# Ledger of designs, part 38: VH-VL binders against Acid phosphatase 1 (APS1)

Target 1, 240 residues: Acid phosphatase 1 (APS1), of Solanum lycopersicum (Tomato) (Lycopersicon esculentum) (p27061)
Amino acid sequence: TENLNSHVFPRPLIIEYPEKQLRDELKCTTWRFVVETNNLSPWKTIPEECADYVKEYMVGPGYKMEIDRVSDEAGEYAKSVDLGDDGRDVWIFDVDETLLSNLPYYSDHRYGLEVFDDVEFDKWVENGTAPALGSSLKLYQEVLKLGFKVFLLTGRSERHRSVTVENLMNAGFHDWHKLILRGSDDHGKTATTYKSERRNAMVEEGFRIVGNSGDQWSDLLGSSMSYRSFKLPNPMYYIL
Short names: E, the ipSAE of ESMFold2; O, the ipSAE of OpenDDE; V2, 0.75 times the mean of E and O plus 0.25 times the DockQ between their complexes.

## First folded at step 26 (VH-VL; framework fv_cixutumumab)

Design k5 (from a3 with heavy chain S100A; at its last look DockQ between E and O 0.63; V2 from the best seeds 0.00; counts 0 for: pae E 3.2 > 2)
Fold by OpenDDE, look of step 26:
Structure k5 (fold): chain C 240 residues (1-240), chain A 122 residues (1-122), chain B 108 residues (1-108)
Amino acid sequence: as target 1 above (240 residues)
Amino acid sequence: EVQLVQSGAEVKKPGSSVKVSCKASGGKFSRYAISWVRQAPGQGLEWMGGIIPYFGTANYAQKFQGRVTITADKSTSTAYMELSSLRSEDTAVYYCARVAGWYYGRYPFDYWGKGTTVTVSS
Amino acid sequence: SSELTQDPAVSVALGQTVRITCQGDSLSSYYAKWYQQKPGQAPILVIYGKNNRPSGIPDRFSGSSSGNTASLTITGAQAEDEADYYCNSRDSSDDHVVFGGGTKLTVL
């Protein structure tokens, strides 16, 4: 009866972290996972203990890698689509944290830890200096080349149309079919409702929504959903 | 240009079945839906149902549920409509039409076949 | 199921303007599609969406909507415009369609 219990497996060397730091890391990793998978909603600000985690994610390689992967997959999908013969196949892009990055703003506002300030954010938007998300620009250009009509559907107000157009163009975005902003009649609507209504209108006009890229679930969910949707990461804020 | 070519006229006895074909050319069959619409002599247009060839899924008007079968063959770009238990009231011109999307109620029928006359008589 | 109602017949003098109206609950939320049918011919799409004309449709055809009504307007009616016109829209679901009863347009 060879006692199988005698084989002591060597314990691997592990890096020990302070208990609090490890706990916070796991907590914040789990938090980010559930918010990005739309299993935690709504939420107003990031957890206080996750301030450093979110910052490190947004300015580190993690955010970029995830954006790149999502954009790459979207690009492959776009290439696989057999477009119709009528030029009515559409790709929708959100603007904020989808095509343009507001990270310069949020770097000054603790990456979502602070309660959203409409006035300060409007000032930032009015500067028109938001940089492009590189992978999104690549995807944008690819879908245009493939023959998609591009619709830009943003939660920004109509009053910021000019500065938004200028910012997009300066960032390298061109030749969109239509840019849609919130009008006076859209005030008070949730983003989900607003964007659903706009997609419904596109369908009524005869367009087929083949692809949809956004950083918020409110960009993607609701009525007239895209044939396939692509969720970009955004752990800084949640829009209902 | 997109064309829908339908099968020829049919004369049928009451209680029998008829199967009409609609072959699409000049377009991308899998990107669109096909609807079937009939028109009795001197009457208006009546939607019977449709199919999305890409998925092979069909929808039917309530009036024809259980009596009509719509199918599609992607390899030949052809849609079919079979109507069973024929009655004199089924005498009509039957049209196939291309739907510019996969929602029959929201997209226009942008191309139509020339119609197939089906006569049901004793 | 939802219903669409149309006047059975309307007349217009040559070169004048005529409006064909379709009424139904679905039209408060969805645009009507309009089809022209001449005797012995298949229907052809003339208007869809807010006011979209397919290629080959003359610009004298236009579409509008108000409340639970949709209208097809022919500005400067021509002799060849004499036909039956049908409106079409969403029924109780996106997967169902309803047609109006049709309007016979006579050009005088």
Scores: ipSAE 0.788, ipTM 0.913, lowest interface PAE 0.7, mean pLDDT 94
Fold by ESMFold2, look of step 26:
Structure k5 (fold): chain C 240 residues (1-240), chain A 122 residues (1-122), chain B 108 residues (1-108)
Amino acid sequence: as target 1 above (240 residues)
Amino acid sequence: EVQLVQSGAEVKKPGSSVKVSCKASGGKFSRYAISWVRQAPGQGLEWMGGIIPYFGTANYAQKFQGRVTITADKSTSTAYMELSSLRSEDTAVYYCARVAGWYYGRYPFDYWGKGTTVTVSS
Amino acid sequence: SSELTQDPAVSVALGQTVRITCQGDSLSSYYAKWYQQKPGQAPILVIYGKNNRPSGIPDRFSGSSSGNTASLTITGAQAEDEADYYCNSRDSSDDHVVFGGGTKLTVL
């Protein structure tokens, strides 16, 4: 019979992209890398040449696979923790792009290509219809089951407390221990400063911040940092 | 139940060293800091330093820099404090205490050992 | 010595209310932690945070703070409350620990 090596499989041809097209694609992947590693800040809009790239990432499998992987790692870490007996081990969640997705809003605003419009965004928030990020909801439920206190720490204003509670409840989030929003004394603070001050208060009350899930580096960095931080990807906007 | 069991009393000569042990049980040893606090006869409490076993990182009060070494052995859940170049002023009860987190000055010392008496005399 | 200042001694009649104070610059930023020490015994934690009691500490013990001053209050003082009381907090420049000099509480 025939020699198996010579007849088994044709070799695939090299798939070649035009040099300009490959360079444009690499620009956007490298841009997302530096954004997510906190090496490009501050910024207000995604690069215009990356608008289609960001859309494809956000609506396609890339974003979902990455948020799922972050939440899976966080869940494994949470299971490994030996909780204390005083009920003061805390998991902090941000809300926007961490528990609730604003992708419906950003799909109407070119996925971050438009300069942030706080008036239009507030209208979206006031609808109270942001869907859950599914893997975040799963993590949220798991950390509650494990015995963590769950604190929600958001840059949303106190004026949106009622609609935020309604949205969270309708999206499947129940039984958080605290929901912390910006008060009048927090106006004008950077998110890093605001989040740090609220974490400082938690530590002074004897809470141990064991895990912290957020989509922005401002959720995670600053004083009184969590023992472990879990950064969800979000290339659509940057918060200082 | 969290317990901190310390090694027994020691009598030492000036110029020697002492190593006191503190064995923890009933908790996650590496996830909490351990502080060392001493109390000379009739005196108040004095912080000497501590260690975070998870990182293996020790902090020392300025007064004891260069004379104190604090270590931890995660496999035995035991912290150690070694004080060298002993003087008669080092006669004291030496306590270990669990810190309820990783900030020595911000978290309470929620569990204490019974103390180890160290007497420095000729 | 320490940068936290406590009165060296305070007396209270049985059943009455007493306040033990601790003063220092670090207390404007960091809550005091309070420890009770009876003769020949290790200290025990009685108050932390604003007014948190560990399990097993009677509710007659409470804490408060304002500015650079923290206070431990015992309402309805009992004979067994007779002890030395120490505060501690963070050193203002490092995550080091400073203790107050201690307050001897005598229950009359």
Scores: ipSAE 0.445, ipTM 0.763, lowest interface PAE 3.2, mean pLDDT 90
ESMFold2 (binder alone), look of step 26: mean pLDDT 92; pTM 0.951

